# Miniprotein binders against q04hb6, part 1

No score or structure here was measured in a lab: all are predicted.

Target 1, 346 residues: q04hb6
Amino acid sequence: MDNEIFDIAIIGAGPAGLFAQFYAGLRELKTALIEATPRIGGQITALYPEKTILDVAGFLGISGRDLVNELKLQTDLVDSKTFLNSEVTNLKKIASHFEIEINHHASFLAKSVIIASGNGSFSPRKIDVPGSSEAEQSGMLTYLLPGLSEVADKDFAVVGGGNTAVDYAVELIDHDCHVSLIHRRDNFRAMESSVTKLKNSRRTNFLTPMKITGLSPKKEKLEIELQSVPDGAVKRVSVDRLIGGFGFTASSRTINQWEEFPEQFNQGFLTNEAQMTSIAGIFAIGDASIYPGKSDLIATAFGEAPTAINQAVNYFDPDRGGPQHSTSLNKKEVFKHDRIKSRYNS
Positions, changes and structure headers below are counted from each chain's first letter, unless a header gives other numbers.
ipSAE, averaged over its two directions, is called F for ESMFold2-Fast, E for ESMFold2 and O for OpenDDE. V2 adds 0.75 times the mean of E and O to 0.25 times the DockQ between the complexes of E and O.
Where letters were taken out, [cut] stands.

## First folded at step 1 (miniprotein)

Design F1
Amino acid sequence: MSKVEIEIRADSPEELRRLVEELIRIAEELGGRVEVRIEDGRVRIRVEGLSEEQIRRLIEELRRLAEEFGVEIEVRVEEK
ESMFold2 (binder alone), alone request of step 1: mean pLDDT 72; pTM 0.642

Design F3
Amino acid sequence: MSKVVIVIEADSPEELRRLVEELIRIAEELGGRVEVRIEDGRVIIIVEGLSEEQIRRLIEELRRLAEEFGVEIEIRVGDSEELRRLAEEVRRELEK
ESMFold2 (binder alone), alone request of step 1: mean pLDDT 67; pTM 0.568

Design G1
Amino acid sequence: MRVTVVIETPDGRVIEIEVEVDSPEEALRIAEELARKLAEELGLPGRVEVREEGNRIVIVVDGSEELRRLAEEIARRLEEE
ESMFold2 (binder alone), alone request of step 1: mean pLDDT 61; pTM 0.439

Design I1
Amino acid sequence: MSETIEIEIRADSPEELRRIVEELLKRAKELGVKKVRIRVESDDPELIRRLEEELRRLAEELGAEVEVRVEGNTIEIEIRPK
ESMFold2 (binder alone), alone request of step 1: mean pLDDT 71; pTM 0.611

## First folded at step 2 (miniprotein)

Design f1
Fold by ESMFold2-Fast, scan of step 2:
Structure f1 (fold): chain B 346 residues (1-346), chain A 80 residues (1-80)
Amino acid sequence: as target 1 above (346 residues)
Amino acid sequence: MSKVEIEIRADSPEELRRLVEELIRIAEELGGRVIVYIEDGRVRIRVEGLSEEQIRRLIEELRRLAEEFGVEIEVRVEEK
């Protein structure tokens, strides 16, 4: 991405980063939203997709999943660029711009940076075998349950030996799916009642003790290559989807390896009232930021995002005026969304 | 000795997250490399790169944390 210069690079696609991207889009800024994991939503998607959130203004109880979906709908209304599976491995200052290094090889330039990476990100523990990246990109390998209203009579494989895998399998058979449960041992570290339910169900096929050695997306199904642990015999099965149930990992912060590393206090980036860190042009918002009186709430991050965006503009283009509340009212593209179109035309 | 395995049980997702964040902070302040695995209210943390003295300090901090949060923490030290 050497051929384009962004106004703002936003690091982390949790709630803070998503709202910052949306607000920047309303201001017609060119931004890159960069996320190390394959999914948006940060810790909400990883840990709390079904948790009811009570402390976000404007929502009378909303699930984590639905909140992330609403934030995604907002970003879809504006011209936004999101890069998934993209870890910021270095940050350098090059004259008046910042060079953002991705995955130790690619880089691009931005006039300013907003750190919205949270306080450690939880991501699914992933399968690392030939074909796993392609399977995940195709949607045939996932680490969370799909929407369950339309999956009856589909064939799923679930791999894992803990409560995550067993609970996924139970939920799938309760929605009339067929499940092949893959595990490298004949025993499961999970609730006995759940394991017993799976053993007593004719919808469950136990593929134990077996390891996955390869994944191959075919035209309509995923082919899974399995190897028997005792004798090394190879078996192949075809399923509609594979779900990895290995639990989650917390990524170590690679931020401390950046050439431009802002000052921290108690693992948060210290900011002033403009959300600017110790390095001019680098801002921090959400759980990544800390300042006197900080509250670690999603609602607080939503207020910090517009502040950081507007102050970044003041940093790289001080002659550009502040936001005008009435200018977005004339954005015809925003009003093309079905929900907004219905409300506006009624 | 340079590797420590820590297992924590917590019933609340909020409590689990705060415990993990605090443990990562303590281990990294001691200079360790941290890998965290989370499953269904159980947290397994592996810390590498610590000396015997640093491991002792980590264990002392973990005892205080266990009492503060009222949780069960199991620690296993692996020697190369």
Scores: ipSAE 0.000, ipTM 0.235, lowest interface PAE 14.6, mean pLDDT 78

Design f2
Fold by ESMFold2-Fast, scan of step 2:
Structure f2 (fold): chain B 346 residues (1-346), chain A 80 residues (1-80)
Amino acid sequence: as target 1 above (346 residues)
Amino acid sequence: MSKVEIEIRADSPEELLRLVYELIRIAEELGGTVYVWIEDGRVRIRVEGLSEEQIRRLIEELRRLAEEFGVEIEVRVEEK
């Protein structure tokens, strides 16, 4: 990150955060959109990317994945900055600004903060070995199953000893994949029938008790270095993809460690009608926020986002004034997009 | 030392996500290890490493939250 001071730090790149970033861009604010995971979309992308959403205004049914893609297209129309793989590990007040700590090491300053982290970050437990970050960036290491229509006859490794890993392996063999199941123990804490199915399958190879000690992308394949737990003997296997099956964690503990931690009620940050939390200059929107009469819908978050952005401006620059009406915006660059038919595109 | 499996279904994805998040938080605070499966319209969660007393507390709190969020849950406890 540069020596830039941001007007607003937006925490969480789910639907609420994405729309807040877009609206802030229309107001020409300097914003940082900060996301702990390597991808945008928040909990919907993590849990229900293929589910048809019926209650987002303007769409006659849309999948979670397509909704996130549409929101990203909007943010691409404005000058926006998004920081992925960036967990906000502390929030401090320093004079008139907030210091946002990223990954326990880096920090930057913002004049205000909008918490748009949903009802918590639902993040996979990750492998931490040499090469794991590179493998994840290349798509050769993932923590969710791939699209299963085109994986027949491919070689997968799944690592983990619980039901998540075992069920991933079962799904893969049911889609004609070959699976190497890696676990540091000889036994699995998983549904016995699923383990038995894997043991009886010609498509399953058990690599137990073994631990992963390194990952190396090599052209089209991922090489996995394994060590036998009892004696440290080294073995290498080559696969198309590695899937980590250690389950998921909620990231609420990190938020609760912030020096500036706003008051919560029933999992959400309490806000007033301006979306402001108990700490002046810190706002919350979407599923991260709660107030009397709140409806917990994506559509509600879309209304909350512009309110929070405009009230943040009132907080750090009360003389700046209100937003321009959307029909009066002279944004020639956004009208160049082929899907936007306007006087500037004619 | 017991294992507990929780299957969650809801009409609203948002309410389902709130319950899943809260379940994981409570289970981890009690010192449990959580495993999650994600299926369209269904989430299955297994919690391990909790004592019988902790499992009782977890189930009681989950049933309260499920009623609050309008979510259906099915709980199975595996006794050794």
Scores: ipSAE 0.000, ipTM 0.299, lowest interface PAE 11.8, mean pLDDT 79

Design i1
Fold by ESMFold2-Fast, scan of step 2:
Parts: sequence; C-alpha cells; structure tokens
Structure i1 (fold): chain B 346 residues (1-346), chain A 82 residues (1-82)
Amino acid sequence: as target 1 above (346 residues)
Amino acid sequence: MSETITIEIVADSPEELRRIVEELLKLAKELGVKKVRIRVESDDPELIRRLEEELRRLAEELGAEVEVRVEGNTIEIEIRPK
C-alpha cells in the first residue's frame, strides 16, 4: 500500500480529469490521477487528436492534440501525481476512507473519489515498439485517418492485416495519396474486392511479410524500421504519417464490479448540482456524469471539475473553508515557465 | 475528419453485440462520423445466425439505415446513423 493518504483519487486522465488535477493542485490538495491506458488525454488522444475543436471557449480552432498539450502544461504548474497503465479494478469504503484497488491489487487510500473516466466505449489497439510513443506524440503515428482535404500526394504507411487497415488504405488512395501497406503475413483478412483494388493501384506498395521494429520521428518525416519475417532482413522507409489499422477494443466494464458503484442513468452516473453521486464522498464529472439539463461538452466538464473538487473538500474537511482564487496564489516559479514568461513579457 | 469507423469485434452473445453496437453509434455521433462498419467472425454457425438476427432487430429499433451481409463465418454490418 502507498505510505501517503490522498485527499482525492481522480479516475481517468481525459480533459475533465486533467483539469480537476490542475485545480486541486491550485488548492494544494494531494491528488492521484489514475489512468488505465499508457497515455493522458482520454478519447481525444485515442480517437481524434487532429480534429479541430470549435466549442472550447478561449480557443479558436484548436486541435485535440493541442488541447491535451495545453491541459498538460497546466498540470505541470502544480504538485500532482499521475499513474498510467493503472486500471481501478475495485473501489471500497473503509471507515472514513476509500480503498483504491489498481490492477487487482489494493494500492492506497483516498478521502474522496472523483470519477472522470468518461463514457468512452472504445480505444484503438496500439502498436508498441521503440519510438512509438514519441511518434504518436508528434502526430506522425495515429489510429484514425487524418483530414482528407490536405493529404493529396503525401506518403502514408498503414499497418494491419484486417478490414480496418485495408479500408484506410483504400480511402487514402481514393484521395490521391501513396500508401505503403505493412503486414506480418502475405494474406489479409479483409474484403477481397478492397484488397484487389489496392493490388491494382499504382499508388499502393505492399510491404509484406514484414513487421515494424522501430519508429523514429525526423524533422519532416517518420522513419519506419521494418524486419522481413522470413529472413530477418532490415529495411527502413520514410513516410509523412503511419496509421495503425488494428481496430478497436471495447472499454473495460470493471467499474460495474466495484463494491462502491454509484447509481446510473442512461450509462452516466447521476449527480446533483454539487457533482455528488449517490454515494457520499464519490463525485463524477465530464462524460461520466449526468444530471438534468447537462450538455455533453468539454467546456461543461471544465466547469464541473472545480465544483467537484470544492465539494469533495467540503465532504472530507468541512472546516477548511472555501477556495482561494487561483490569481491570489503567489507562486513566483510559475511566472518563470517559458510559456507564461512569453505571454507575461509580451 | 474520418467519415467511417471500421471495427472488428468478438461477441459471445447477441446481448453483448447489441451493447457494443449501441456504444459505437453513440461514439460515431460524438465524432461526427457518418458511417460505422462492423465485422464479426465466429466458427459457430448458430451463433452467427443469432447475432445476425439481433443486429437486424437492433437496426429496426434504432431507425438507422443498415446493410447486413453474411459470408461464411463472418457478419459485416454497415450502419448510417440517422
């Protein structure tokens, strides 16, 4: 078990959870941000990093990836702990605290819990090779097709042997791209007509049977290291982008097995105006929450996060009092951050 | 910017398949996707028949435009959410 007792355990590192962690840090609370996947950003990072988001106040035309990066910069300004590859497999109440079980092992205690795991149902099946995390962070490795209005004459690699990969490749050549299709076997488990179309196209290069053994983002291109399956011969190719076409997996329903499982309506956790669920000390925000009149927007989640944090404090420490405004915090080191320094001195 | 989500799934029962399809349709609406393509494989012909029946029933309930195709051990569904 961890030696620290956390004030708040925040489950899910999507935009709601990230902002909750940031705001809790401004209140000098000890928080654990717990994320089942190896990356922050939730569905934004997983499904639409390149999509233009129009309905977040203060940003005109920000991409999903850039929004997550902005949220990460905020959390970096405060003292906080993030646990990746950490699935909350059980939640139970012990006296005045909650016991958080991670990956089927009891891990630590928290005075309150905020569920920010979204209502996301699917995540992409990801490639895991040296350099894949860096390639994904650079936007050169994605799991969905990019905007197709700006891809003509670009070089793409698609990796995968099923219909997802084949359909991606077909869509790309139909938009005048060049596609290198990478698969470990010589045969595809995909619609024969689509595979035939790719074989008959001069825009398609089949790199089979080959496996990806490494990825290296360079200044303008992604370098892909390939190994021939039959003889182990190594080959390197350079592309504008790699798209993983392995399909998706359904989100874990582990939450339904928690000993402390709050009441739901229409797949969301019912909350009142204080973001409180049916279980005292457990709150829900973002797409994980539902209440009369709720709008399912990222902007709504940003308002819900401070409410949940402040009400959690009221729950476990009612004598602590209300929040200090973030602008009243005297953290001189924050103004030395390169991003803030450039804005402050401009 | 993708107009289509293509997913291969494993479903052990019609009830599980229904849940997965409903979640995918909700996700498609949130992402602005216009078409969802789902493929299911099984070596059990009776399971394939039951899954097909459930998908056709779900399509009628959802009021979505659905095209269902069965070939051997594979069901392919293309859904255009209304």
Scores: ipSAE 0.012, ipTM 0.357, lowest interface PAE 8.9, mean pLDDT 79

Design i2
Fold by ESMFold2-Fast, scan of step 2:
Structure i2 (fold): chain B 346 residues (1-346), chain A 82 residues (1-82)
Amino acid sequence: as target 1 above (346 residues)
Amino acid sequence: MSETITIEYVADSPELLRRIVEYLLKLAKELGVKKVRIRVESDDPELIRRLEEELRRLAEELGAEVEVRVEGNTIEIEIRPK
């Protein structure tokens, strides 16, 4: 990270943080969006990517994955910096700035901070075998179901013995996929009806008791090396994608270790109507925030984001003034984007 | 159609599991999810006891929206937002 000073550090790249970054970019603010995980989208990406969301204004119905993709397209329209795999491990006040510590190692300065991270993090429990990192980077190893509209007649492997793996396998065969279900035991700790459904399906191949010992991405397929648990016999299978169904782990939030730790109530940071926490210059939005009358909706976070950005500006640069008339916030460059150009220049 | 999400969770501490259940209830309400199930397993009886104690305390606070069931080395949590 350069020794540059940011106007705003935004912590958490869930929907609230993504929209805050976008709005800040429309105001030509220099922002750092900081995300502890390797992916944007927060808990939507982690837990609910295929869930249809009905209560976000402007969308008739949108999957979590598509909502995150649309938010990313908005942030791509503006000048912004995003730092993935970057956990804020300390926050402290240095004269007129805040020092944001990343991964107990690097740090940078910002004039204000917006907390847009939730009440802890979920991460998929990952497979760790030779080739697993390369397979994940190629997109051939994932820990969530893909978009189900385009997977018919594809070959999937699912590894895991619990409800997560079994539910993934059921969903895939219900969408006309072929599934190889890999588990180190012959028995599953899952709903008996779901396991029976898989056993009765011509689309399911049980690879039990077997463990994965290696992954090799090839141009169009993933080769999986399997080892029989009782005798060590090696078998190789080729699939379009491997899905790890080991469930999720939760991590302790390091926020409790910050030197500047805002006051909390019921797992959220208390804010006033300006989204400001108990510490001047630190704001909170989305699921990280709580105030009287708050509605727990994604749409609410989208309203909180511009408020926090504008109030952060009032905090560190009161002479800059309020937001400009809406038409002057847009750069001509945003109207050159193909989707926007077709809507406004046709 | 009602949607149910099932999560298998590796518990680090009772306090963290409590926060995760609270967060999942809020998220379920936000997304219109009808039911979330969380399963927690541990071979440590003392950890299971501490987790159960914290979760039953939480269930008392949240009423019918959270149910906790312990069977052997497994804790099952069912979240049903109203």
Scores: ipSAE 0.000, ipTM 0.297, lowest interface PAE 12.5, mean pLDDT 80

Design i3
Fold by ESMFold2-Fast, scan of step 2:
Structure i3 (fold): chain B 346 residues (1-346), chain A 82 residues (1-82)
Amino acid sequence: as target 1 above (346 residues)
Amino acid sequence: MSETIEYVITADSPEELRRIVELLLKYAKELGVKKVRIRVESDDPELIRRLEEELRRLAEELGAEVEVRVEGNTIEIEIRPK
């Protein structure tokens, strides 16, 4: 739809993709960061937003959510373009460029491609009842924990019977929330210690055995219609948010459908020392890449990102020359964010 | 926070199931998760049978590096401590 040609298309807005976008911005490259889901952060946001990560250099300990937030703040320092809800459904080579197809509908051109999503995707298992789409669109129904810094004294409902739902409920009561735990059975397939903690908490209300039969978003609250499993009796409750804790679905099929699909080995795209795949001009970093001696760490992906960006430039514009240090960024651009402070004033 | 993560997956073949389970285990290792529970769903009883056979085969291969338990259409993988 746009006659605009990008220097680099980065596929996947997980930690690797976010850092690649930031570094590309420091090099003043025109990049598109393309994410299939409505959120940045990739698997970290989808699976472990509140998990404390200990092996990212520069942080004593940081939650997945906070790490993604910090990476987003870095991308905000540079000219960056991010497309959410945008699945790369085909990748095709046309002369010296790549055609990137989005959602089977639109396409654009890029001089090079960096694959920064794993060779799989994760999506939450969703509730399907009258009003669920509207509730999700309003933000009152989610499938992940909200930011936990400002949820104290809020009323949450969590629906599900496995570890996902129980873990969500435990985390919420540990942050002073009130939780209504909804499940169609009176027993949970989850760690006994977690279930016991919920049963012993005054902040937990067990709505079992019950199933959700409808959702109605109102201006400030979500109304949940419940039906008792044994006798069909209807009950309604009002909460600030509903969180679906049914676990996640996984698929590795989407990328395999591309016309330009690089060679894989042991779960990843095989790369050389330049992060280049078997297809010239297509690079892979982070979880998507594999090479002898690779460490599957977020910290490793951060080193791979600059390498891939710089080698992509060497591929499509060999006369451009090498990278500039980040300190060569104009002083005014460095001070775009209120948090950045130097001896030269902020 | 729990050291266990639970997945529910669908797979169209035993080969696809193997790829998905290996991918989930890779992500669990990267994030320091100690235990992964995977449940496989399908509306085809014969496909479920083939997928359960693949889970048992995969458990034998992984059992050297991790503790694995298979119960029907569910596999639970516990990564041994260092």
Scores: ipSAE 0.000, ipTM 0.275, lowest interface PAE 15.6, mean pLDDT 79

Design i4
Fold by ESMFold2-Fast, scan of step 2:
Structure i4 (fold): chain B 346 residues (1-346), chain A 82 residues (1-82)
Amino acid sequence: as target 1 above (346 residues)
Amino acid sequence: MSETITIEFTADSPEWLRRIVELLLKYAKELGVKKVRIRVESDDPELIRRLEEELRRLAEELGAEVEVRVEGNTIEIEIRPK
């Protein structure tokens, strides 16, 4: 890291962490947002980006993906640093500061820590072949099902031999898609009824036993290079999208090995109403926290974030005044943003 | 949402696995998923044995239906939350 000392380190870029980052920015705190995965949004992005969320105040039905995008726009208004692909592998106290270890190699110091890691971090098991990064960047390779309202008569490939791949294929044919199911073996380790349904459907094409050896995104289609497992023969297929059905990997498996690991109850870090954990200077919010009467809702986390930030300030700088949002932001990036500029300075 | 959540990971301790299983059961309940499938890989046969013991103990404690399969360096766990 660059030898700077942060006021606050926020662990986890789910909704709770993103809003905490934004609020900390409104208070002009030097903040680091640390996320183990390559993407913001936490479990929303990983598990249900297309799910309609009904219980977030201020939105009448918003997709998980759109909610994360709105939170990102807020954080873009403030001066704060985000570190992706950065797993907190150790947390220890050094005199009056916390040392936060990243990926077993790098470390930096913060005056306080906000744990906003949700219920843990999961990322999809990825295809690693020539062209896979470009295909993923283009949106033609994904690891979750797309929104299913507008996919009728589209051509999908699904790769994988387990329940995840088979379930994806079943859902796609039930929405009138054509599915090429790619697997390195001729048999699937999945629910027999689901496999039978796919075999009985004329919408399913079995590309088995085959493995993917390359991906080439074109303007409107993804070209997939396949190699036959028995004889090495090469075949090419063009689809609208490839979906990797290998399941997900838990990537933050060292969280319970931190030297400063706050007391837990059930699945959460125990806090009081000030979001304080058992360790002075460490706070927890969102699904990472638990206290009497807590509701595990995104809306609840949004209220917890400002509480934790303000209490962290009271911890490391008790003589600092309360929030002064209107004065501190009057002529900063807030009024340069297009959504605000059109109203105030067109 | 899929009928089944499948998670794969490399385990380093029975305590870590317990934490992950509890988190996945919570997700299954919240998302209405009928089945959770976990695949754990480890190059340590003794760790695999200890993980299997912990999972059976956890299943008894939580009242979940648990099926455990061991193949080489991999444990496959299928959990049906009640």
Scores: ipSAE 0.000, ipTM 0.236, lowest interface PAE 14.5, mean pLDDT 78

## First folded at step 4 (miniprotein)

Design o6
Fold by ESMFold2-Fast, scan of step 4:
Structure o6 (fold): chain B 346 residues (1-346), chain A 82 residues (1-82)
Amino acid sequence: as target 1 above (346 residues)
Amino acid sequence: MSKTIEYVFTVDSPEELRLIVEFLLWLAKLEGVKKVRIRVESDDPELIRRLEEELRRLAEELGAEVEVRVEGNTIEIEIRPK
């Protein structure tokens, strides 16, 4: 274990955690942002990077990917340390500090902890047929939408019968792609208006009821072997990419092994108005938190983050005082960034 | 004067090598000084050697000023804008 002691350990690099890291940096706090996955952005990056988000204040519609990029740009204005592919496997209270265990190895101490891990980790439900591993390794089989700026006139196959598959197909045709929608049944368990939109589009080809029986990556295309459910007839189609739309599995029922595990209600950590959990010095924000009157919005998490940071400071350093008025930041290095400099140094 | 952004990436298997490469390619597009510490939590002594070789190859491709250092089970990378 290193002798490095952090002021705050922030668990989860979703929107809540990213904004908490940024705000802590404005207060010149030493923080560790810890993310179990190899990517920042939490469920936005995992589930809907290309979807338009309408309920974040200050943006008239922004994609999930662009929102995460904007949040990352803010963290780039301050000194920050982020741990990726790093699961917090234990929290222990040692005297006046918390020991943070990463991937079953003791890592460092923090004076306080903020849980910003959302409502659990999400992993895609994967297809398992001959050739699926090779197709995934080549990038021709994915479980998330690709970057949509360069995909016009490309041929995609989407497999699945729920909202995930139907939503993917809608996004693709809205970006001028051709979509073959594969499902083992003739009906979809998805929003009626989305299914109707796909049926009315000349860009959608329904391959139902059919199941995938094999995948074969070729130089420029993926060959998909399909089998008709009613009669067993085999058909082959060639596409630029296959996207698995079977949905995602949340790990919300995994037994938590943390020695310091705060009280939960409806799978969220109970907090008071200071965002503090049942364990003094451990806070929770965003979808990981629950309290009377809670709204499960990204915008709500952005308000909770500064509260948790400021209350964590009150917990471990009550003599430090509150945050400075925002106009005093004119003297900080953050205003020397080119984007901000061009707007405020006129 | 650019801020220093620090990352720690934990790796416990050879299949995660691609994740590190993708991550570093993404970082190379961003401004500022980036410091990355790769922690290898594997019982395979060849994993560190393979990671070092691939990272040195990647450093040549990035075109940015990249320094790679190995210390025990840790690989440190510093990426500087040119």
Scores: ipSAE 0.339, ipTM 0.772, lowest interface PAE 3.5, mean pLDDT 81

Design o7
Fold by ESMFold2-Fast, scan of step 4:
Structure o7 (fold): chain B 346 residues (1-346), chain A 82 residues (1-82)
Amino acid sequence: as target 1 above (346 residues)
Amino acid sequence: MSKTIEYYFTVDSPEELRLIVEFLLWLAKLEGVKKVRIRVESDDPELIRRLEEELRRLAEELGAEVEVRVEGNTIEIEIRPK
């Protein structure tokens, strides 16, 4: 933190936060982007990186991963600091500034705050069968991939029918594991190329259509009890580890420890047309915000970001002029970027 | 004009270390190696040691010049293209 004072602190590195970071940089504001997880992209990266997004203007169908990649490339054009694995655990108002606490011990100051944290935190959807608590306590049942350096030739089971389960299974076979893929249906709602890769692999065993009905940790392996969906026949398999790939559930924002916590409606922060919350100098954008006529779209968040940034400047520096029209800006350095140069210059 | 890209991390577990290394690999592959400054803090000296090894390996894989400075519970990495 180095006792720096930022003009703007943006909380959340989803698409709304990334675009706000980029636009703040275009305004030459000293900007901090703060993200609780060790990666950018928010819900897109966590839940549906392979999903084709159709409702973002300027793209004729773009995957979640590619959208995050494009946003990252834009943020690389501006000067800004990104703090990852950094949860905002408290927000205090000190005179004309905000003190932002990170991970309960570090802090820094900002003249304004933009909340772009989406709909709150996400937790893995858990298996609830006899023995599941004991299996989780033993480390034999997890919901994230293990470290992949020492998993070769081990037997994994992955349960789930969506992209999370299929992506886990693909990564495991790419690291020389044997994978039993468990799903209650014979079809998967996941990227077709990934499912085809699993079907063509000798390292994949499909246990479909089957449900998990019990888990029993043994000394060296986890015993999984499976029940056939069509006929109820019971089968047992033994694996080194079971990974639940059901995806993630959004957590309701019920309790917040922030001393400056803006007024909410439903699960969003109420804002006016300036994207300002009930607390002067604190703004909210994207799925974290709510106002009359709100649409919960990535495209809407992209429009909200510049509004919030420009209104934050009006809040902490009201004598500063508004943004210059884009055609009047000196773009020479931007046009030297290799990607833009290759597209627009010989 | 090349800009210095700055990232700050806190690492408290081996799982977080893995995710951070994967993120850095993704960054490197996305645009190739640019001048990147990375500061990482951890209360676990073993995680700092492992991170230093992974980052040096990553820099070698990318064919980049790397400067590593370890100070107490922090590690600062500066990666530059050759």
Scores: ipSAE 0.139, ipTM 0.643, lowest interface PAE 4.7, mean pLDDT 80

